# Ledger of designs, part 40: VHH binders against c3ng28

Target 1, 373 residues: c3ng28
Amino acid sequence: MLIIIRPSGEIALKSPRSRRNFEHTLANNIRSVIKEGKIWRSQGVLFLEVNDNNKNIEELSKVFGIASFSPVMSIKSYNNNLEDIINKAKEVFAEIVKGKIFSVRAKRIGSHNFTSLDVQRKVGEALYPFSRGVNLENPEVEVFIEIRNDVAYFYYKIIKGPRGLPVGVAGKTVVLFSGGIDSPVATWMMMKRGSIPVILNFNLGGSVHRKFVLEELSVLRKWSGGHKLKLFIVNGTDVLIKLSQIEKRNRVVMLKRVMYKVAERLCDKANAKSITTGESLSQVSSQTMTNLYVTEYGIKYPIFRPLIGFDKEEIVELARKIGTYEYSIKLPEYCAISTKARTSVELDEVLKDEENLNIDYEKVLENSEVIEI
Key: E = the ipSAE of ESMFold2; O = the ipSAE of OpenDDE; V2 = 0.75 times the mean of E and O plus 0.25 times the DockQ between their complexes.

## First folded at step 12 (VHH; framework vhh_7mjh_2)

Design u6 (at its last look DockQ between E and O 0.76; V2 from the best seeds 0.00; counts 0 for: pae E 3.7 > 2, framework grips)
Fold by OpenDDE, look of step 12:
Structure u6 (fold): chain B 373 residues (1-373), chain A 119 residues (1-119)
Amino acid sequence: as target 1 above (373 residues)
Amino acid sequence: EVQLVESGGGLVQPGGSLRLSCAASGFTFSRYYMSWVRQAPGKGLEWIGRIYTSGTTDYNPSLKSLVTISRDNSKNTLYLQMNSLRAEDTATYYCARWGRYLSDMFDIWGQGTTVTVSS
């Protein structure tokens, strides 16, 4: 079976060189995910030849960089033989348009002795006896013909892809991954922009926390374009023990700062050029503009907060869509780092606390458990 | 006054077993998570494990096979059973209260009880 894959519109807008690179990456990701058949690029689209379409449809639906894809039937039409196209259209579409109001959409790439309109008209005429009529504006069913040089492709199903950019085109980002609702969504959003996530988790919930984090990552792995996910699990409890030395009201903010500091070190090691968090502005007391300022103070890498402008309901909807919500809600409350905190911590106070704590961030990272998913 | 008092420490031979107790007072014990933490001489604090209000437990993976945490809410007491003790298990052992909020984690500590594993 043959599938035509349409890259995201964003890719088409790139320079020829960049476009080729993105398409190449997309093809590679698809190869990694599907693990069978043949894939090739041609004239701005990808073709995937596979044995079983159904199995692959779900997988393709999670490959970033795909705008849409369609199972297709194809014929070689030599000498610009429109009659062959018409005959094949009858074969493929007669049952599809049977008893329905339909329309024919045709597209051509290459040189032909007929126009797309000719194809639409002639095929429409040929299919009309099987149908209830033609309506171009509001059909019950649309059938599509793409003629690319000497090959005609026939399809009636258009499956939407997730769009975005192929994972890998944007480099690596270290994700502070709590396992709550927000961090998986943030991770997903970064992958959609072509980033490979390196996962940093501070385990605060022991085996239960670890379990659900791994489950969430297994879900996210389906969206990674075949890229493996590296997970670094820090013993968060050890960090909390250290934080017990400072004032209670500052512990949450300080924990976050420690996370950023460790993430910074991981960026160095993993060749990541950014840190990603699931933070949303004013979602919780610890995520005020002031606290965000204080927590990231001095961090040398950009901190991306893809959810900064999202409300909780929006994030939950995305989590449901992604499939991580059911795991995230099972985590203990403290794992989400959404607990009571000062709404405004002073920078000087935090810096003083940080100095007093004297945490070896490199050592914290070195002692982490590393898992590849 | 909120207080935790550890007991049961002492000298034990390698391969031996020991059960530590932590007596809680001044708060509703059953409503709090509890943890054991230890500190070996010259080393930092090491988390051993915790027990939830439900009785579920989490352990440091490095110690999981050697320790069991339990609680008796009727006695307001936390327990740490240690088996197959090694020299490296020599430490002062602390019980700590785990509050409801992250900011309240390890908010109350005992004075500790010392365990020495030596032949």
Scores: ipSAE 0.537, ipTM 0.815, lowest interface PAE 1.0, mean pLDDT 93
Fold by ESMFold2, look of step 12:
Structure u6 (fold): chain B 373 residues (1-373), chain A 119 residues (1-119)
Amino acid sequence: as target 1 above (373 residues)
Amino acid sequence: EVQLVESGGGLVQPGGSLRLSCAASGFTFSRYYMSWVRQAPGKGLEWIGRIYTSGTTDYNPSLKSLVTISRDNSKNTLYLQMNSLRAEDTATYYCARWGRYLSDMFDIWGQGTTVTVSS
């Protein structure tokens, strides 16, 4: 089977050098996901030759950078012979239009002795006897003919891809990955912008917490364009013991500051240039404007919060589409950070507590378990 | 008054075994998760493990083969069984109550019992 793959429109708008780089990365990602196939670039699209099976179609649907793709049939038209195109169209499309109202769309790239309208009219005439009629505005089925130089391609399916940019073009981001509903969605959104996530998990709930984080990352791995996901698991219980020395009402914000400080060190180690969280403004008391300001104060890397403007239902809808929701909802309550905190902690108080605790963030990271998914 | 009192510490030979107890009072013991934590001389606190109300346990991975946490709800007592003890296991051992939520974790501590591994 031959598949025409249409890169996201954002890629098509890049300068020629950038577009070649992005298309090359996209092709490499597809090769990593679809092992036994041949892929090549041609005049703004990619072609993939692969065995016909549903698994390859499903995997291709999860590769960021793809706007759409279509399985095609093809012929060579070396003599620009419109009759060969018409005959092939009947072979491919007769059953597709049988008993249905249809339309024909044609597109040409290159120089030909016929117009796109000639193709549409002649193919429409040839298919009409099989059909129930033609309606250009509201057909039951649309069939497509794309003539590229001396080859004609025939298709009737356009399968949507996830769009975005190829994973790998935008550098690395360290993701604070709790394993709840929000952090897997934030990870997915950063991959959609071409970033490679480096996962940092503070284990709060022991083996059960670890299990669901691994399951969620296994799902996210299907969206990574073949890039492995590196997971750093730090002992969150050891951190909580240290925080038992400060006032209970400040512990949630302080724990988040520890997470950000460890993430900062992981950025240095992994050559990542940002930290990503699943935080949403005002979703819980620890995520008020004031508390977010205090949480990130003094961190040298940009903090990306792709969900900052999302409500919970919007996040849940994305989690379901991604496939992580079913695992996230099984995470026990004790594995999560409490939603109860001061609504407005004081910066100087938090910074003073931080100085007194004198946590060795590099050592916390050094003691992590490292897994590659 | 909520109280936790550890006992059973003392001197033990390398390779030996020891069982620590933690007597709980002033609260409904069976409704709370419990933990053991230790502190070696001159070192910071080290988490040993946690036992849930169900009796299920989670351990520090580095200690999992060496320790067993159990509870007897009829006696309001938490236990720590330690085997194959080494000199590096010399520490003060604390029991701690773990509340329902993050902000309530380790909210009550015992005063500790000292274990010395030496011969």
Scores: ipSAE 0.249, ipTM 0.660, lowest interface PAE 3.7, mean pLDDT 88
ESMFold2 (binder alone), look of step 12: mean pLDDT 87; pTM 0.873

Design u7 (at its last fold request DockQ between E and O 0.36; V2 from the best seeds 0.62)
Fold by ESMFold2, fold request of step 15:
Structure u7 (fold): chain B 373 residues (1-373), chain A 119 residues (1-119)
Amino acid sequence: as target 1 above (373 residues)
Amino acid sequence: EVQLVESGGGLVQPGGSLRLSCAASGFTFSRYYMSWVRQAPGKGLEWIGRIYTTGDTHYNPSLKSLVTISRDNSKNTLYLQMNSLRAEDTATYYCARWGRYLSDLFDIWGQGTTVTVSS
């Protein structure tokens, strides 16, 4: 089976040099995901020759950088022979349009002695006897012909891809990955922009917490374009014990600042240039505008919050689509960061507490468990 | 009523071993993380370790080679095994339940059991 793969429109608009690089990365990612296929680039699209297999179709639908793809039949139409195109269209489409109202769409790339409208008219005439009629506005079935130079491609399915950019084109980001509902979605969104996530988990729930984080990363691995996911696990209990020394109202923000500071060290180690969190503005009391400001104050790397403007139901819908939701809801309650105290913090008080705690963030990272998924 | 009651304290010789017990009642013990915490005479509280609901543990690094925390969820009982005891292990030992909130790291405490390590 031959598949035409259409890169996302954002890639198509890039300069020739940049477009070639992005298409090359996309092709490499597809090659990593579809092990025994043959892939090549051709004038703005990719072609994949592979065995007809539902698993291959499913895997392609999760490769960022793909806008859509279609299984095609093809012929080489030497000397611009429209009759060959018409005859092949009958072979491919006769049973598809049988007893149905249909339409024909045609597109051309290159120089030809016929127009796209010529193709649509002639193929429509040839298919009409098999059908119940033609309706260009509201057909029951739509068939497509794409003529690229001296080859004609025939399809009737357009399978949606996830769009975005190929994973690998946009550098690395360290993701603070709690394993709740939000952080896997934030990870997915950064991969959609071509970033490779480096995962940092503060373990608060022992072996059960670790188990579900690993299950969620196994799901996200299906979306990574064949890139492995590196996980750093820090035991957060020692940090929690230290937090008993400071005012209750400051503890949530302080815990998050510890996480950010450890994430800074991981950025240095992994050559990542940003930190990503699943935080959404005002979703919880610790995520007010003031508290987010204090949490990130003085942090060396930019903090990306791809979910900052999302409400909870939108995040849940994405988590279900991605496949991580069912694992996130199984996390022990202890894994959530919560407090009964008011979380109205003052910057100078938090910074003073931080100075007094004097946590060695490099040592916290050094004690991490490292896993590659 | 939620209650934690420690037992098993007493006098022990240096180099000896001792097993402390903590009987829990009034709550679903198997759903809570637990800790042992000790206080030596004239000193502050020292966290010994945490045990999760499934039995895995995380210890204070300074104590990890000296102690073993375990639990029996069917008996609602937390245990602390101490070996090769030293005079500096003389303390009141408390059983503590982890709260669900950072505002109250330990929300229930026992009254403690005293361990004295002396010839």
Scores: ipSAE 0.718, ipTM 0.902, lowest interface PAE 1.2, mean pLDDT 91
Fold by OpenDDE, fold request of step 15:
Structure u7 (fold): chain B 373 residues (1-373), chain A 119 residues (1-119)
Amino acid sequence: as target 1 above (373 residues)
Amino acid sequence: EVQLVESGGGLVQPGGSLRLSCAASGFTFSRYYMSWVRQAPGKGLEWIGRIYTTGDTHYNPSLKSLVTISRDNSKNTLYLQMNSLRAEDTATYYCARWGRYLSDLFDIWGQGTTVTVSS
């Protein structure tokens, strides 16, 4: 089976050097996902040759950087022989257009002694006897021919990819991953922009919390372009016991700040250049503009909040689309960070508390459980 | 008055076992999560584990194999069973109420009971 894979449109807009890099990364990701097959780049598209029984083809719909892909039939058309193209079109498309209103779309790349319109017209004429008619505006079936230099490709199925950028092109990001609805979606969004996520979880619920985090990550792994996901599980309760020593009103913000501080250390270790969270503005008391400011104060890496402008319903819809919702909703309440927090914690108080607590963030990270998914 | 009172501490030999108790009063014990925490000499507080109202437990991974937390709601009592004790387990052990919200986390503490593991 031969498949034409069309990269995301935004890849084509990149400089030649960047484009090549992105396409190369995309090819590698596809190779990792498909496992068995041959892939090569040519004239802005990727070709994938696989066995007909390959079970991983459907996974291409989850490979970021793919706009669409199509199984194709192909022939070599030497000397610009339009008759060969017409004959092959009849062979491939006769049954497809049988009893249907159809249209033919043709594209050419290279130099030929015929135009795309010629191809459309001649192939249309050839297929017409098998059909119920031709309608260019609203066909029941559309068939496609691409002539690339001396090879003609025939297809009628176009499967949409997820678009975005190939995972890996943007580097690594440390994700604060709670296991709730939001953090998996944020992770997915960052992968869509080409980032490899490094997952940091503060376990607050024990084995059950761990279980659902792993389930969610297993889902996300299908979107990772073949990249392994590294998970760091911190014993969150060790941090909580320390937080018991500070004022109640500051504990939630301080917990988040500790998470950012540990994430910062993980960035250093993993060569990540950003921290990602699932936070949405004013979704909860701990996610006010003031509290976000206080929480991230002094963190040397940029904090990405891809959901900052999303409402809860939108996030839920994305979670359903991704496939993590069913696991996230099962997370027990005691695994979540308390929503009972002040809407505006004072920065100076938090900094004083931080100094007094004197948490060894490196040690916290060193004591984490590490899992590769 | 809300209070927690630990008991059962003492001297134990290495490899020995000990069961600590925490008596709760002044609140509806069955409605709260409870936790055990310890502090070794010269060290900070270390969380041991907690028990939920359902009886489910969550342990510090470093201590999970050596401790069992249980509760008897009819007696308003929390228990900590420790086995295979080592010198490193020498500490003051505290019972603490686990508040529903982070703001109420460990809002009530006992006075502590001291465990010394020595030959």
Scores: ipSAE 0.685, ipTM 0.872, lowest interface PAE 0.9, mean pLDDT 94
ESMFold2, look of step 12: ipSAE 0.551; ipTM 0.835
ESMFold2 (binder alone), look of step 12: mean pLDDT 87; pTM 0.874
OpenDDE, look of step 12: ipSAE 0.617; ipTM 0.848
ESMFold2, fold request of step 15: ipSAE 0.554, 0.456; ipTM 0.836, 0.789
ESMFold2 (binder alone), fold request of step 15: mean pLDDT 87, 87, 87; pTM 0.878, 0.879, 0.878
OpenDDE, fold request of step 15: ipSAE 0.644, 0.656; ipTM 0.858, 0.863

Design u8 (at its last look DockQ between E and O 0.76; V2 from the best seeds 0.00; counts 0 for: pae E 4.2 > 2)
Fold by ESMFold2, look of step 12:
Formats: structure tokens, C-alpha cells, sequence
Structure u8 (fold): chain B 373 residues (1-373), chain A 119 residues (1-119)
């Protein structure tokens, strides 16, 4: 089976050099996901030749950078012969339009001795006897003909892809991955922008916490364009022991600062240029404007919060679409951060406590368990 | 008054075994997760493990093969069994009550019991 794959329109708007790189990366990602098949580029689209199966369609639907794709039949039009196109269209589409109101859409790339309108009219005339009629605005079925130079492609299905940019074109980001509902969604959103996530998890709930984080990452792996997901698991309990010395109401923000500072060191180690979190403004008391300011104070890497403007229902809807929701809701409550944090912590108190604790963030990272998924 | 009192510490030879106890009072013991934590002379605190209300356990990976945590809810007592003791296991051992949420972790501590491993 031959599939025409249409890259996201955003890719077409890139400079010629960047566009070639993005299309190359997209092709490589498809090749990694669809292990057996032949893929090649041609004039702004990709072609994939592969055996039929629904698994290939499902896998392609999760490759960022794909706007849509269509299984096609094709012929080479000898000297751009419109009659050959019309005859093939009857062969391919007669049963598709049988007893239905239909439309024909055609487009052309290259030079031809006929117009797209000629194709639409002639093919429509040829298919009409099989059908119940034509309606260009509200058909029951649409059939498509795409003529590229001397080859005509025939399809009637357009399967939506996830759009975005190919994973790998935007470099790496360190994701603070708690395993709740929000951090998997934030990870997905950063992959949609072409970044490779490097996952940092502070394990607060032991083996149960680790289990559900791994399950969520297994789901996210289906969206990574074939890129492995590297996971660093830090023993969060050791950090909590150190934090037991400070005022209880400040501990949540201080814990988050520790997470950011360890993430900063991981950025250095992994050659990542940003930190990503699943934080949403005002969703909980630790995420007020003031507390977010205190949390990131003095961090040298950009902090990306792709969910900052989302409400919880919007995040849950995405989590369901991605497939991580069912695992995120199984995390035990004790793995969650308490909602009893002070809504407006004092920066100077936090900085003083931080100085007194004198945590060796490099050592915290060095003691991590490292897994590739 | 909420209290945790450790006992069972002392001198033990390398390769030996020791069982520590932690007597709890002033709260509903069976409703709380519990932990053991230790501090070697001149060193920082090191988490040993946690026992859930179900009796399930979760250990510091570095110590898993050397320790066993158990509880007897009818006696309000937490236990730490240590085997194959080494000189590096010399420390003060504390029991601690685990809070319900992250911000309430280790909200009650015992005074500690000292274990010395030497010939």
C-alpha cells in the first residue's frame, strides 16, 4: 500500500534550508516508527510504501509533523493523457460513489494540457451514472485526484495527523515529570513543538510512584516519533528529609526550587536549553503568580509552562486524548503535593532557608536511577 | 502527647544482626505510614525505608538487602531488622511518622537509639 503524507503547513513556511531539515527529520521519524516500509520525499510531500494494516495508520496518526495522510492508488499518465485518468477514476471510485451524492476534487502540480476543472468535470461525468447525484457543497462522499507531473493519485480518505513539528528539530528540554495529570500533557505539548523531552522525576511515593511514571512514559513513547525517552529518577524522600528543617508552610515552594535546581544541572549534563513544567497559574496555592516567581528565582534556563493558561478540564481532555489520564489518576494521594502551602511565600525566607540547607544538587542528580524507554 | 520512642540499640560485632523497636503513643498508629531514618556520626540523615498501613514496604535501594521493616498495629510498635552489619552502619536510628501529604512528611520524630558496629 502507497500512502501520501502531507507535512504540517507550518513546515512549508520555513526557510528552504530549515524546511529540508524538518522534512528529513519527519521522514526519519516515520521510518523509525513504521519499521518496514520505503519512504521518500517528492515536491512538498512524503510517500510511504508499506503493507496494509490498521497498526500503521494508528502509528502515523501519532507522528508530530504530519498534517494528514491518505492511502492512494496511482497511475503514470502517458503524455498527460486525461482519458487514462478518467478511466482509472472510474475503476477506483465507481463502488465508492455508488448510490451516493458525491463530489470530485482535483489538484495539479506541474505542467499539463488540461486544468483541474477539466479533471473534475470529466471525472464527475464518468462517475455520475453510478451515483445518486453531485453536490459540491454537501456531498455524502468526496473523491480526490492529485496529479503530480506525470503521475495521478486517487484517494477518498484523508486521515488527520497530530500536526506540529517533527520531534528532534527543536533540541532538548528537561521536563519536571511528577506523574500526575498535568506533566504528561506538558511533555506531549513540548514534543508537538519538536523538542525531545529529558524526563526528571522526583520519586516521592516509592515503587508505586515509579510504576505509574513508567506506564505514563510508555504511552508518551508512542508520540515521540521513535525517539527514546530518557528518564532520571531522583529519590525524593531524601530531599524531603532535608526539608523537614524548614517552616512547614514554605516546604512546597522550597521543594519545587530544589526540583528546578536539580533540573538546571540536568540541562547542563544533557545539553538541554530549557526546563518544562506542567504548572498552571493559580490551579493550586503553590502556583500563584508570587509563588511561581519565587520558585524560578535565579534559575538560568528558560522555564516553559505550556499549560500556564489552561484550566483543569482542558488539561484532562488532552490527557484523555494522549492516553495518559487513566494512569495519572491511579497515583496514590500521598504522591501529591499538599494544597496547604502558603499562597504568598516570602522570597527572602526561602533564599535564607536554601542557604542554610546547602543542598548539593549535583549529588542529588548523580544518585538518580537512569532508564531509557 | 504524641511520642515515638526507639529502643534496642547498642554494641554489635561486624556481621551481626540487630532488631530495633519504636513504641508509638498518643495517636492512632494503624492509620499512619512510618519510616526509619539514620544518621552516622558527622554525616547527614539517610532514609532507610517506609512501611504503609497495609504492611507493604518501600526501601532505600542501597539498603534493601540489609534491612526489613515491619509493624505490629496491636502493640503500636514499629520494627527494624538489620542483618550483616558493617562498621558503616554505626549511626543513631530514628523512627518517624509519615504525614498524609508531601508537606506533612516526617511530622513526628523519636529521640533515636544508637547502634555501634565494632569489634
Amino acid sequence: as target 1 above (373 residues)
Amino acid sequence: EVQLVESGGGLVQPGGSLRLSCAASGFTFSRYYMSWVRQAPGKGLEWIGRIYTSGDTDYNPSLKSLVTISRDNSKNTLYLQMNSLRAEDTATYYCARWGRYLSDFFDIWGQGTTVTVSS
Scores: ipSAE 0.203, ipTM 0.627, lowest interface PAE 4.2, mean pLDDT 87
Fold by OpenDDE, look of step 12:
Formats: sequence, structure tokens, C-alpha cells
Structure u8 (fold): chain B 373 residues (1-373), chain A 119 residues (1-119)
Amino acid sequence: as target 1 above (373 residues)
Amino acid sequence: EVQLVESGGGLVQPGGSLRLSCAASGFTFSRYYMSWVRQAPGKGLEWIGRIYTSGDTDYNPSLKSLVTISRDNSKNTLYLQMNSLRAEDTATYYCARWGRYLSDFFDIWGQGTTVTVSS
């Protein structure tokens, strides 16, 4: 079986060199995910030859960088023989248009002695006896013919991909991953922009927290374009013990800052150039603009917050779409970093606390459990 | 008044065993996670483990083989069983309540009980 894969429109807008690189990465990701058949690039699209379409459709639907894809039938038409195309169209589409109002859409790439309109007209004429009629504006069924040089491709199903950019094209980002609803979604969004996530989790819930974090990551792995996910699990309880030395009202904000500091160290180690969080503005008391300022103060890497402008309902919807919601809601409540904190912590106070705590961030990272998924 | 009181500390020989107790009062003990923490002389606080309301336990991996945490809700008491004690286990041992929110974690501490492992 043959599938035609259309890269995201964003890729087409790139320079020729960049476009080739992105398409190449996309092809490699598809190879890594599908693990069978043959894939090749041609004239701005990818072709995937596989033995079973059904198995691969679900997988392709989760490969970032794909705008859409279609199972296709193809024939080689020598000498620009339009009659061959018409005959094949009858074979492929007669049942599809049977008893329905239909339209024919044709596209050509290359040099031919006929136009796309000719193809649409002639094929439409040929299919008309099987149909209930033709309507170009509002058909019940659309059938498609794409002629690329001396090969004609026939399809009627267009499956939407997730779009975005191929995972890997944008480098690595360290994700502060709590296992709540937000952090998996943030991770997903970064992958959609071509980033490989390096996962940093502060385990506050023990084995249960670990379990569900791994489950969520298993879901996200389906979207990673075949890239492995590296997970660093810090014993969050050790950090919390240290934080017990400061005022209660500042502990949540300080915890976040500690996380950023450790993430910064991990960026150095993993050659990541950014930190990603699932923070949303004013979603919780700890995520005020002031607190965000204080928590990230002095961090040398950009902090991406892809959910900063999202409301909770939107995030939940995305989590459901991604498939992580069912795991995230099972986490103990105390695993959520955002419950009770001061809405505004002073920078000087936090810096003083930080100095007093004197946490060895490198050591915290070194003591982490490392897992590859 | 919410209070935790540790007991059972003392001098023990290397290789020996000791059971510490923590008596809780002033709150519904069964509704809280509890933890043991220790501090050796000149060192920072080290987490030993915790017990959930379900009775499940988590341990510091470095101490997992040497310690067992249990609880008796009918007695409002937390226990720490330690086996095969070493000199390095000399420390003051604290029980702490695990609060509902992050800000409330380890919100209540006992006064501590000292364990000395020496020949």
C-alpha cells in the first residue's frame, strides 16, 4: 500500500536548504515510528509504502510535521495517456461516487498534454453515470487525482496530521514535568514545534507519582517522532525537607525556583538551550506575574511557558486530546505544585532564603534517577 | 495542641537493632502521612521514609534495606524499625507530619530522639 504524506505548510515556507533538512528529518521520524516499508521524498511530498495501512494510520496521525496524508492507488501513465487515467479513475472511484453527489479534484505536477481541468472534466464525465450528480461547491464526496510526471495517484481519503514541525529540528528543551495536567500538555506543545524534551521530574508522591509520570510519558512517546525520552527523577522529598527551614508561605515559590535551578544544570548537561514549564498565568496563586519573575530570576536559559495564555479548560481539553488527562487526574493532590502560595513574594526575601538554604543543585541532579523511554 | 513525641533512642552496638516510636496527639493521626527524618552530627537532614494513610511506604533507597516504617492508628503511633545499625546511623531521629499541601509538608516535627551506634 502507498501513502502520500504532505508536510506541514510551515516547512514549505522555508528556504530550499532548510526545507530539505526538515523534510529529511520528517522522513527519518516516520521511519522510526513506522519501522516498516519504504519512504522517500519527491517534489515536496513524502511517499510511504507499507504492507498495512490501518496499523500505520494511527501512528502517522501523531507525527508532527505532517499536515495530511492519504492512502493512494497509482498507475504509471506513459505518453500522457489521459485515457489510462480515466479508466483507472472509473475503477477506483465508481463505487465511491455511487448514488452520491460528487466532485473531481485534479492536480498536476510536471509537463503534460492535458490540464487539470481536462482531467476533472473527463473523469467527471466518466464517473457521472454512477453518481447522483456533480456539484463542485458542495459535493457529498470528493475524489482526487494527483498527477506527478508520469504517475497518477488516486485517493478520496484525506487524513489530517498534527501539523507542526518534525521533532528534532528545534533542539532540546528541559521540561519541568510535575505529572499534573499542564506539564504533559506543555511537553506536547514543545514537541509540536520540533523540540526534543528532556524530562525533569521532582518526585513528591513516591511510587505512585513515579508510576503515573511514566504512564504520561509513555503516551507522549507516541508523539515524539521516534525520539527517545530521557527522564530525570529527583527525590523531591529531600528538597522539601530543606525547604522546611523557611517560612511556609514561601515554600512553594522556593520549590519552583529550586526546580529552575536544577533545570538550568540539566540544560548544561543535556545540551538543552531552554527550560519549559506548564505554567499558566494566574491559574494558581503561585503563578502570578510577580512570582514568575522571582522564580526565574537569574536563570540563564529561556523559560518557555507554552500554556501561559491558556485557561484551565483549554488545557484539560488538550490533555484529553493527547491522552494524558486520565493519568494526570490520578496523581495525589499534593503533587500539584500550585495549590497554596503567596500571590506575591519579594525577590529579596527569596534570594535571602535561597542563600540560607544553600542547596547544591548539581548534587541534586547527580542523585537523580535516569530513565530512558 | 498538635504534638509529636519521639522515643526509643539510646546507645546500641553495631549490628544491633532499634525500634523508635513517635506518639502523635492533637490531630487525627490516621488522616496524615508521616515521615522519619534524621540528622547526624554536623550533617544535614536526611529523609528516611514515609508512610501513607493506606499503610504503604516509601523509603530512601540508601536506607531501604535497613529500615521499616509502620503505624498503629489505634494508638496514634508511628514506628521506625532499624536493623543492622552502623556507626554512620548515629543521629537524632525525628518524626514529622506530612501536610496536605506542599507548604504544609513536614509542618509538625517532634523534638527528636538520639540514637548512638558505638562499640
Scores: ipSAE 0.458, ipTM 0.785, lowest interface PAE 1.1, mean pLDDT 93
ESMFold2 (binder alone), look of step 12: mean pLDDT 88; pTM 0.883

